# Ledger of designs, part 2: VH-VL binders against Cytochrome b561 and DOMON domain-containing protein At2g04850

Target 1, 131 residues: Cytochrome b561 and DOMON domain-containing protein At2g04850, of Arabidopsis thaliana (Mouse-ear cress) (q9sj74r43to173)
Amino acid sequence: QQASIAWTYHPHNATLDLCFFGTFISPSGWVGWGINPDSPAQMTGSRVLIAFPDPNSGQLILLPYVLDSSVKLQKGPLLSRPLDLVRLSSSSASLYGGKMATIRNGASVQIYASVKLSSNNTKIHHVWNRG

## First folded at step 12 (VH-VL)

Design s2
Fold by OpenDDE, fold request of step 13:
Structure s2 (fold): chain C 131 residues (1-131), chain A 121 residues (1-121), chain B 107 residues (1-107)
Amino acid sequence: as target 1 above (131 residues)
Amino acid sequence: EVQLVESGGGLVQPGGSLRLSCAASGFTFRDYSMNWVRQAPGKGLEWVSYISYSGSYTYYADSVKGRFTISRDNAKNSLSLQMNSLRDEDTAVYYCARGFLEWYEDYFDYWGQGTTVTVSS
Amino acid sequence: DIQMTQSPSSVSASVGDRVTITCRASQDISDWLAWYQQKPGKAPKFLIYAASSLESGVPSRFSGSGSGTDFTLTISSLQPEDFATYYCQQADSFPITFGGGTKVEIK
């Protein structure tokens, strides 16, 4: 149940291809991965992709979330929104075992992301969690 | 095996200075944020300072701001805390603590055994 | 600053007892809460954040619950090695703050 990440950097176009490997801990759980572009010390500022089951279909959903200061102040549900600051060119998620796999405790999920980095950027601060 | 070993503690007079060090091993030091947390004798835990993996970001408790400076040398796997203008209330065991490399890296997953700083009054 | 109020300050219990420690935040911190165990003369040890044990080797008898302002650490069946002081810590914002601690001692 150890999380891991694999990546490939393409110097010719400054694109970083990422594959985050996580594991669900429950059928109604979530797995998230993201980048904090401005403040590595806090959750605030993180741009994250969260994978979770569709309550209606049970199918795996991947949605983007911006965890800015307004999120901390909100008492309501977190709403998905397009990512900013992080130049996400593409993203997707897949369950190990294919499209017919069922989200459950121990179910493995792969979150794919392609991020275009600024010139001379050789490191990103990424975060992940699950629940 | 992750190891954090603090050093540099000792007895100092009020207004004096000390430099604490934390030697890290068993992990990729440059990938982790680091913290100093202290504990006065018979008291609870008090966060002192934070430094990001690259050193680009630092944060301090109000009680030490302007007097303490956190720094790191990733090439040497070392963390430091320069303590100036020490006060008797700074007397404590000082721990270096690694930030948890997950969603909330301001949790502390590994701690050193601490080094004792005593400021006489 | 966010104040963390931990209760009780101390609790006397016996092996096998159920022990409950409460931590209250001065404001809503969602689930950004961690628990630590500290034995005399030793460094703190990370136990749980939110409701999940993240550190390897943490026994299942330790569990966390709560969200918002009220949090609970539960030891379902106290073992001899569990006698220690426990601290909660908020990770909502700087400055990072800890609860005052709860000493679990033998009855």
Scores: ipSAE 0.022, ipTM 0.658, lowest interface PAE 7.5, mean pLDDT 88

Design t3 (from k3 with heavy chain S33W)
Fold by OpenDDE, fold request of step 13:
Structure t3 (fold): chain C 131 residues (1-131), chain A 122 residues (1-122), chain B 107 residues (1-107)
Amino acid sequence: as target 1 above (131 residues)
Amino acid sequence: EVQLVESGGGLVQPGGSLRLSCAASGFTFRDYWMNWVRQAPGKGLEWVSYISYSGSYTYYADSVKGRFTISRDNAKNSLSLQMNSLRDEDTAVYYCARGFLEWSYEDYFDYWGQGTTVTVSS
Amino acid sequence: DIQMTQSPSSVSASVGDRVTITCRASQDISDWLAWYQQKPGKAPKFLIYAASSLESGVPSRFSGSGSGTDFTLTISSLQPEDFATYYCQQADSFPITFGGGTKVEIK
């Protein structure tokens, strides 16, 4: 799977600006990026932002999810909720090509996030997935 | 000055319960993950439990999972460890340890209390 | 779980000696590694993180190196106050695990 991430750290305010680059694999697919405070490269425990098409309009939506251990045990749909642990100051998503772009197989998506870190923090656990 | 002071240790019979406390001062307690680490007599260090700054996320070593409960009261700058169903192998000095750096995912322990002794024996 | 293996378990040395302690992880932990010093009857003290950085106040004679699975703590010139037990710790993933410790004792 092809994906990349770019970042800029601002030491003056200890803000880490991130841009995750992913690709949809279907018109009804999803692309997620987040941070795992527990372990590297694992979705479980992660605080994630998931991009997917609006069921009504087809437009790109980005919502936060906490993928704790209870998520896999839930019999209902995953519900969006504010992130904990991760100090997310802002987030957004966009399709390559702008608002005129359509979600389809091969459609590129950028997920933007700004995270507040301590001035000496240089490491975080990133996770991503798609479906 | 950062200070962590453990209390609540003592002698308890197997199957008994004990509640440890850690009083924190000298830093913004709510901004740090906190840990319990123990050391059996003459042995090495063993991580016991981890709690996020808000208390919404906790993690336990398999050896204590289901028996121990970590909690915190940020208003009182206090960390706790409720220990139930104690076993002989739980005998140790229990240290309160602060997670490294505020808002960091680096899980090191930059400050430790002097520990409180828990002895489980018949 | 990630196992951390320290070597040697103990070492006898004299003041002024160069002391090297190794720590091996059972899997690649990148540089998620810390070292601690513990003196008898005292709590552990944080020394180094990421095998390359020292906590403020730690003497420069202490240094760390390594990445992946093999790590080293070096005391360039052992001082009287350095006789203690040293532990490595991985911070790659939970459960957090420590090495078995290395006791540096006087020859």
Scores: ipSAE 0.018, ipTM 0.656, lowest interface PAE 7.3, mean pLDDT 88
Fold by ESMFold2, fold request of step 13:
Structure t3 (fold): chain C 131 residues (1-131), chain A 122 residues (1-122), chain B 107 residues (1-107)
Amino acid sequence: as target 1 above (131 residues)
Amino acid sequence: EVQLVESGGGLVQPGGSLRLSCAASGFTFRDYWMNWVRQAPGKGLEWVSYISYSGSYTYYADSVKGRFTISRDNAKNSLSLQMNSLRDEDTAVYYCARGFLEWSYEDYFDYWGQGTTVTVSS
Amino acid sequence: DIQMTQSPSSVSASVGDRVTITCRASQDISDWLAWYQQKPGKAPKFLIYAASSLESGVPSRFSGSGSGTDFTLTISSLQPEDFATYYCQQADSFPITFGGGTKVEIK
């Protein structure tokens, strides 16, 4: 529940710059933010950015996904394939506390993204979750 | 193996109507935006319409707005195009096309059906 | 709407020739461009996306380049199966638009 988002829309090139603020609930957890082009009532088709610890190094990583029809909200790894999404012009994530910060219960994360929107978009639904 | 099979084409008089169908198999149909693209005899490709995963969003080329209606039935893995008030310039092969999975809308067409022919003659 | 201008409209070439097809967008589309191959009586086949990325199963003799407004499809050594019409398509903004096509014919 402890999440917020700040955004700026740039109409001259139809881009949305945003920063999502979220909090991890475990050292092996994840924090995700995304958009759903169809409806807030459906997870299928959501484009999401997931921040989580690298299993080998523990470093924060951020990867994009498109959630397919088999996706369910679960404890543990998200069951979807990573995609290199064409409309995402940039993204990054950082922990509060800089390079010495670690993922743990209560650790704060910022997810930054720049997304190009089509000129005919009139509404964008966004979602977030963690586990 | 991905397959898209169009049907419902035929000969129709100007002002008439046709309903095209596209049967999808070999992939999870409800995950993909779907499109209709047409090609007039001896001419290039013209995008006609798209529909989002759930069917909530549709968009049409100016040349067909108000006359054509795209729809889908995710339970039957079927895409449809209802074409009303047909004109001579609507004569074309109509292709059902699957969009890529992308961050935004499905703007590249990675699989195409073989097409169904619509002929509007006076 | 973004206008896509292809040139030439037609190319006569022999097997083994290097063929270059160009596509120009009426405004900057970054690298949001695809190429398709279409043989007579057949549906288009997806070749290249994001201006330069080859779709799986596409022979390496095909390559795409360019960004912004000017794009090129190159066939480094033309094969008998490459005689077809080639279309570019912008994916930057709706409505989706295609170039007029370039027909590659046997000389």
Scores: ipSAE 0.013, ipTM 0.618, lowest interface PAE 8.0, mean pLDDT 79
Fold by ESMFold2, fold request of step 13:
Structure t3 (fold): chain C 131 residues (1-131), chain A 122 residues (1-122), chain B 107 residues (1-107)
Amino acid sequence: as target 1 above (131 residues)
Amino acid sequence: EVQLVESGGGLVQPGGSLRLSCAASGFTFRDYWMNWVRQAPGKGLEWVSYISYSGSYTYYADSVKGRFTISRDNAKNSLSLQMNSLRDEDTAVYYCARGFLEWSYEDYFDYWGQGTTVTVSS
Amino acid sequence: DIQMTQSPSSVSASVGDRVTITCRASQDISDWLAWYQQKPGKAPKFLIYAASSLESGVPSRFSGSGSGTDFTLTISSLQPEDFATYYCQQADSFPITFGGGTKVEIK
């Protein structure tokens, strides 16, 4: 699973700007990236942004979620909950591609986020997955 | 019905210790950050500490660092505050407060207990 | 630390009056502000988050506005149950801080 992340931290306003690079594995799949403020590299308890196709239009959607203890990335509803000490200021997603970019196996996606961290937050665990 | 019930307040001498408890019911306790907020007699509100879902992260106001310890027991739906080396200025009503469960708003307090009174006097 | 300054410290008003309360932050906090109501002998009650969003069950006569450093809470037509002390709270930076309160009293 080839994925990468680029980020810039701005100490004066405690803002982390980031871009996550991932790929889809099916035309009806999803790509998720997030932060787990509570424990290392686990999806359960994570605050995630999930990119997937709108079932009506096929256009890329990006939505925020908090994965609770009952969710192990199984097919089913995901609930959005606020980040704890980490505040999402903005987010977006885009497909990397030619003039007719479409979600499919191997399609590249970029997930952008700007996150405001608490004054004393010095360590962030990030996670990602796809389906 | 969400309920938060504090207990353990009382009269103590300076330098003494006290342990506050907060019993939670009516919601899934392990999904929420929890807080202590205090109010001195006739004064405004002062945030004291918080604790994350698992208890892995804690943070304290400067006025209580090194003297107070926040903890939680998710099996018993219980929040605690161990208060050591108490001072006159720690006299207050202490509230157990639940973090607001909305994206990026955990630092607001959507439910409060009725409070327990701590009086530190010599 | 971010200082939150509320004014006035108290206001005397009659039932039916429009009441405004201001809160000023010592630095830009965007819209990271909440309002609470505290009646005598009771715990604070959550009213407004994100400067202007009403919590569920809060009467529509309450409204919040502002961003940056200047914020207001407005009660459009004061009711007998609204006589209380109101606090603003910033959630932009730790430590979390509250305003000094505004007591709304019967005239």
Scores: ipSAE 0.007, ipTM 0.592, lowest interface PAE 10.4, mean pLDDT 79
Fold by OpenDDE, fold request of step 13:
Structure t3 (fold): chain C 131 residues (1-131), chain A 122 residues (1-122), chain B 107 residues (1-107)
Amino acid sequence: as target 1 above (131 residues)
Amino acid sequence: EVQLVESGGGLVQPGGSLRLSCAASGFTFRDYWMNWVRQAPGKGLEWVSYISYSGSYTYYADSVKGRFTISRDNAKNSLSLQMNSLRDEDTAVYYCARGFLEWSYEDYFDYWGQGTTVTVSS
Amino acid sequence: DIQMTQSPSSVSASVGDRVTITCRASQDISDWLAWYQQKPGKAPKFLIYAASSLESGVPSRFSGSGSGTDFTLTISSLQPEDFATYYCQQADSFPITFGGGTKVEIK
């Protein structure tokens, strides 16, 4: 399955509604989508939402991460934290199907995000990855 | 080879208690959701309870909520079902069943034990 | 709760016959359906999930079809070892529910 993204921009409040469509490659895998405020098509520097199974419940969870240079250099563990430079109004993730959907290879996931853009922001550099 | 072996079944009076156990082997137990499914004599299958990898998440059928408690010990590869306030309608063969991971989008039961019989009677 | 209704409740057939079992969900469950086989005095055995997933070791004569609310399990050519009770199960939402079962008997 190919990754894809759909979006709707609301000029009245400068809000960008996004839906990223991805696919897991394993039951313990992850799927991430985000925005790089600096450069296109680069994970480093990106503000991302990563979807993965909760190790306890197995339920799909979505957490925000800032992928700065320290992450690339593995200076420490990757810890979830609120996004900066990207004004995230809301976010959620869901697996395609019913409430009992299980994360596995080939499982489809949708990551939803609402981002408030500045009036002069006309370009969004999307990034995504999975593992 | 995946193997699930239930035990703990028996005869009990209404209002009594019983603890079922399921011994798992042949797979990484902690990586799977586990279930209890029961079957009354001559009847169909009824899902009873669901427990997550670590046991942090549990779900129950309405018919057993407040009376049954599912738990697991991943170090011992064991699944348990504490049954309290037993009723006549709880009489059934109780199966432990493993949730499948790889080939489905959904949790279904790819392996079942042979079951243990619970009889509630005065 | 999602109710699963199977039909027929029982069917008499002969070896070599084509057997069709139907399962209807009380609401749209997409393809979140599994089929099981149970022989007398034995535990259920998983057969197939939806229409596109067949468990390893399950003979090709077993096939599933359907989506939404109506599903079908087909045994193209019934074999002696296929006489059993079959159950459908929805995995759309909690609580997990099963169909009432279909007993395939020798004619």
Scores: ipSAE 0.000, ipTM 0.622, lowest interface PAE 10.8, mean pLDDT 89
Fold by OpenDDE, fold request of step 13:
Structure t3 (fold): chain C 131 residues (1-131), chain A 122 residues (1-122), chain B 107 residues (1-107)
Amino acid sequence: as target 1 above (131 residues)
Amino acid sequence: EVQLVESGGGLVQPGGSLRLSCAASGFTFRDYWMNWVRQAPGKGLEWVSYISYSGSYTYYADSVKGRFTISRDNAKNSLSLQMNSLRDEDTAVYYCARGFLEWSYEDYFDYWGQGTTVTVSS
Amino acid sequence: DIQMTQSPSSVSASVGDRVTITCRASQDISDWLAWYQQKPGKAPKFLIYAASSLESGVPSRFSGSGSGTDFTLTISSLQPEDFATYYCQQADSFPITFGGGTKVEIK
């Protein structure tokens, strides 16, 4: 029900390793975490990783999205697209209970990410949501 | 098609002021950081100023701090640079450049305007 | 501030030649490096970032490499439209800084 995050910063290579902990509210729901490079931190403008069930298999999927103003204005569907993920070194998602776990209301999900930061960047605007 | 069009350049005496404008089109302006970059005659590129999506963050080169002010009007798809207390060394072509950010706060410039010329001379 | 030293300042080459441009940062900037092309009287054009991504429409003959302090832009086979000035730029920290530029001229 509550969300939390754990992280480790590596000064030698300016890499941030993190794990976001969220909870699904339905079998067809989604859980997202990301970074907004502007303030105040809001979903609009952020770069996010969204976890959701595959419509065909029900298996957990994790995809990147750019949440621009068109999302808020509902100008079109939110579609994942190939992005420059050079600053995202790695990402993955898993359900509590392992690979065989089922997405349902109350199902716990962990989103793992490794992000490269600028050498003098000591502040990150985190964003997250679910539906 | 992404387009950036600068205007407002001209001849001004030392100590004078100018206001540059950049008109953006072909993309969702409010979703991008914007920059000013200048180039003195026959010289290289020099970053001048940086502004975030909403204008909450602004950054300046030391050479222009306290004299230049960057601003944006997202409703009008417009970027501005107010230049006060101009000096001879401010003479340059001024470009507005769209910033590209992904997952972090790094920035490079994926689109540039044609530039507007500023000449500071007595 | 991070100083970017670009070399050579100019190079004379012929169509079909392999051209290599180097950029050195005064400190470790990881892979936070971009390259631009500028033709006379025109605005700069973005080419490559971090040697991992090419701008859409950039020919495959352009490639980047390097990490830390030393970076290289390579044109595998120079074409007539490639004669221009090239700049590197660091995106590691403010202030953003550029290299001095490398002019690729016709031999």
Scores: ipSAE 0.035, ipTM 0.708, lowest interface PAE 3.7, mean pLDDT 89

Design t3 (from k3 with heavy chain S33W)
Fold by ESMFold2, fold request of step 13:
Structure t3 (fold): chain C 131 residues (1-131), chain A 122 residues (1-122), chain B 107 residues (1-107)
Amino acid sequence: as target 1 above (131 residues)
Amino acid sequence: EVQLVESGGGLVQPGGSLRLSCAASGFTFRDYWMNWVRQAPGKGLEWVSYISYSGSYTYYADSVKGRFTISRDNAKNSLSLQMNSLRDEDTAVYYCARGFLEWSYEDYFDYWGQGTTVTVSS
Amino acid sequence: DIQMTQSPSSVSASVGDRVTITCRASQDISDWLAWYQQKPGKAPKFLIYAASSLESGVPSRFSGSGSGTDFTLTISSLQPEDFATYYCQQADSFPITFGGGTKVEIK
């Protein structure tokens, strides 16, 4: 149930390389990780990556979102708009167990991302959740 | 319809102070980073300052650091720039600019006000 | 600070002409570049972000290209409303900096 994160920040081009480690709680669930450049006490402006299964193929999908003022952390589906322009240098998700892995209760997922941060600050607040 | 309306410009002597305001409407103001950008007469654009969604983070160009203070009131949809210890080189049109609402692109400015003119002279 | 150099400083052109404006950064900024249009006495208008992505509502005759240090704004067929000054802006590193501008004038 525990989660962890590893990261490297590159000041020259303001990029953050990271890997988030989480687990699924159901075969149709999701695992999300995000950052809030402003404050952990504020949900508005959180940038989140959501990993979930493709309903048709079961393939792991990772999509980026920006949470606006209408979104709350609850067990229901997240409501937010996808980014129209990608500034993620790279992102991917993988399951522990390689090619044979499937999304199920207890399945471990790794979310990799390289992101360019818009602010010139050194504080990064992160959040995660699952459903 | 997004609108940004600046006010508070005028003629001021060196060493004086002015407070600029920017009234925002037509969008959810508290979702956006906000900026001030200025343009001296006959010159190009110079970024001045930004403020984060909640106002928790601010940053200033070196030319104004310690003299200018950016602030916002999310309840009243307003952005402010307190300008102290004004110098001749601060003479410019000051624009209120909205940060672009995309990951890592908040440092692009998708909407600008019409500007307010600050003239510093004796 | 990243210096942004625009060329030419001015161009005279006729309606229907193809106009090309260049912007050069003093260091590699990848694709972290925007273009703005400014008409006399008016605020800048956002045109292009991420070097080549057209902002919604901008006519398709505008296009951007380049990466690294060299960038180009192209107007494929100049219209009467396109006579303005154009600025590039880098967003790679603070402080945010702009080019000196390129004035597009009617011939």
Scores: ipSAE 0.012, ipTM 0.605, lowest interface PAE 8.6, mean pLDDT 80

## First folded at step 17 (VH-VL; from c21 with heavy chain S52E L103Y Y104R, light chain D50G D93Y)

Design v4
Fold by OpenDDE, look of step 17:
Structure v4 (fold): chain C 131 residues (1-131), chain A 122 residues (1-122), chain B 107 residues (1-107)
Amino acid sequence: as target 1 above (131 residues)
Amino acid sequence: QITLKESGPTLVKPTQTLTLTCTFSGFSLSDYGVGVSWIRQPPGKALEWLAEIDWDDDKYNNPSLKSRLTVTKDTSKNQVVLTMTNMDPVDTATYYCARYITYRSGSYFDYWGQGTLVTVSS
Amino acid sequence: DIQMTQSPSSLSTSVGDRVTITCRASQSISTYLAWYQQKPGKAPKLLIYGASNLQSGVASRFSGSGSGTDFTFTISSLQPEDVATYFCQQSYYTPLTFGQGTKLEIK
């Protein structure tokens, strides 16, 4: 799967600005990125941002979730890599191509997140998936 | 106009299997963010969510009843079928099907069938 | 499962009165909370979604507020046709769960 992540760390306030680059595989699909504070490679227990189209308008929506097995949007296994533990302070999403872009197979999405790292944690287990 | 309607037996014997069909119009289960849920309500009691099938053919069951529940869909017929095995008098309730739709900050039941009372009795 | 607790279980008020119903979740559900109206022999009707959004076609006297665990449903001026049982419902976790209901009557 094609995905990437870029980040900038701000030592003065321990803030990590992240940009996750993902790709939709369907006009009715979703792309999710998040952090699992407990374990890698599992969506369960993760704080995630999920991008998906508004069923009514088709516009891109980004919503945060505390994801576990009871969360209905959880689908399939996730890929994970360790990052520093963070508290989400802000987030947004955009489609490549701007306001006129539409969600389709191959549509690129950028998920932005600003997270504050804990003072003593230097590892974050981040996860992502799409469907 | 969106409508849903439940159909099936209104009387079931204990240990038998209940099969209910939800026939709907005005929307499609191929529409993104759309699902059809089954919800029941014993007389004079609270509502209980049973199961759901969504546009992606994913199925969700109430864990307390998971082993007894099966939900399927026929998108071409705009129908969703619920089967519930080993019925007991305690399962006597009005059974509803409802459209489950996700928008903004959540998912909700914006359209309901009229419900069908199912009585389990020997 | 997420437990939804409504208060009160029943109340009787007068036409024109302000009615307030509360719903508490056993854990945070953000704003994934809906309010339904159910009249005798009828299916529930969605009134409020996302804690505070009025469903299309619903009278403006109905409103909702809250986030996290505590939510409030309000009827600004009770009308005779508002006699019903009201339910809250969370959609953050599966299984989806409802409050026990609040039966609203007019004196």
Scores: ipSAE 0.000, ipTM 0.637, lowest interface PAE 10.9, mean pLDDT 89
Fold by ESMFold2, look of step 19:
Structure v4 (fold): chain C 131 residues (1-131), chain A 122 residues (1-122), chain B 107 residues (1-107)
Amino acid sequence: as target 1 above (131 residues)
Amino acid sequence: QITLKESGPTLVKPTQTLTLTCTFSGFSLSDYGVGVSWIRQPPGKALEWLAEIDWDDDKYNNPSLKSRLTVTKDTSKNQVVLTMTNMDPVDTATYYCARYITYRSGSYFDYWGQGTLVTVSS
Amino acid sequence: DIQMTQSPSSLSTSVGDRVTITCRASQSISTYLAWYQQKPGKAPKLLIYGASNLQSGVASRFSGSGSGTDFTFTISSLQPEDVATYFCQQSYYTPLTFGQGTKLEIK
């Protein structure tokens, strides 16, 4: 898949700044990136950022959540572990193509995040997917 | 307006324990990416970073001082407390508390207290 | 520990002159470097962060550059108010470490 990641790790306070680069495969699709504290390559239990179109306006939305079998792509109270948001200090997403860019097959998206990691962790178990 | 102020004894005897309090205003230790550090400067010498505590209660100590340092916070009082055991005349310095902020390009000390001179003498 | 070595240790120059101070890290610190100004009896003041970013409220005559191990701080045109000690600080690994300082005086 056409995906990549660029990152800067701040060892002083164990903070990771990152930019994930991905592409959509449909106008109603999604692109997600996250980390799994339990196991690499597992989506369940992952802390993820999902980019997708607003169903009303078509504008790009980025939402954080913890995946489990009951998680839906909804903002707010459906997040399973609200305290997990403490480790996400900032996030945003943008499309390549300026202010008029639209979500479509092949549209490129950038997801930016700042995340605090465990203080002794020098490895990151990360996942990504799209639909 | 962001301010920090150090308070505590200015004279201690060798082997005594030093306790310093940093009282701050204009920000909260619940703000993501912020922390408070203790930094000292012996007369005529370079600054030495001692310890810090961040918004989620993670603590970092200078390993050269091993177990002599304890840092705690009281977020409701906007205070950070440094305790340093077994003081020695070599520990004579001006002690600062300083706020750090994490930018995309790293974390740096943007606000400092006025400092307090602590003299360790018999 | 990451050691920070500054050069020169002191500098005496004239108002209006260009001032250059260097800082070398004992290992790569990417751009995780700050420059501070400290006047006698006062706490340090942050001037430059992330090697090259000017802190808000700091005069534009101050600048910084570099990455990895070699960093440069510049005052483009020295003013009387710039008399101070300047030092660098790395924020890559704990313990955070500071350079020994460069004392800047006017001839």
Scores: ipSAE 0.000, ipTM 0.573, lowest interface PAE 12.1, mean pLDDT 78

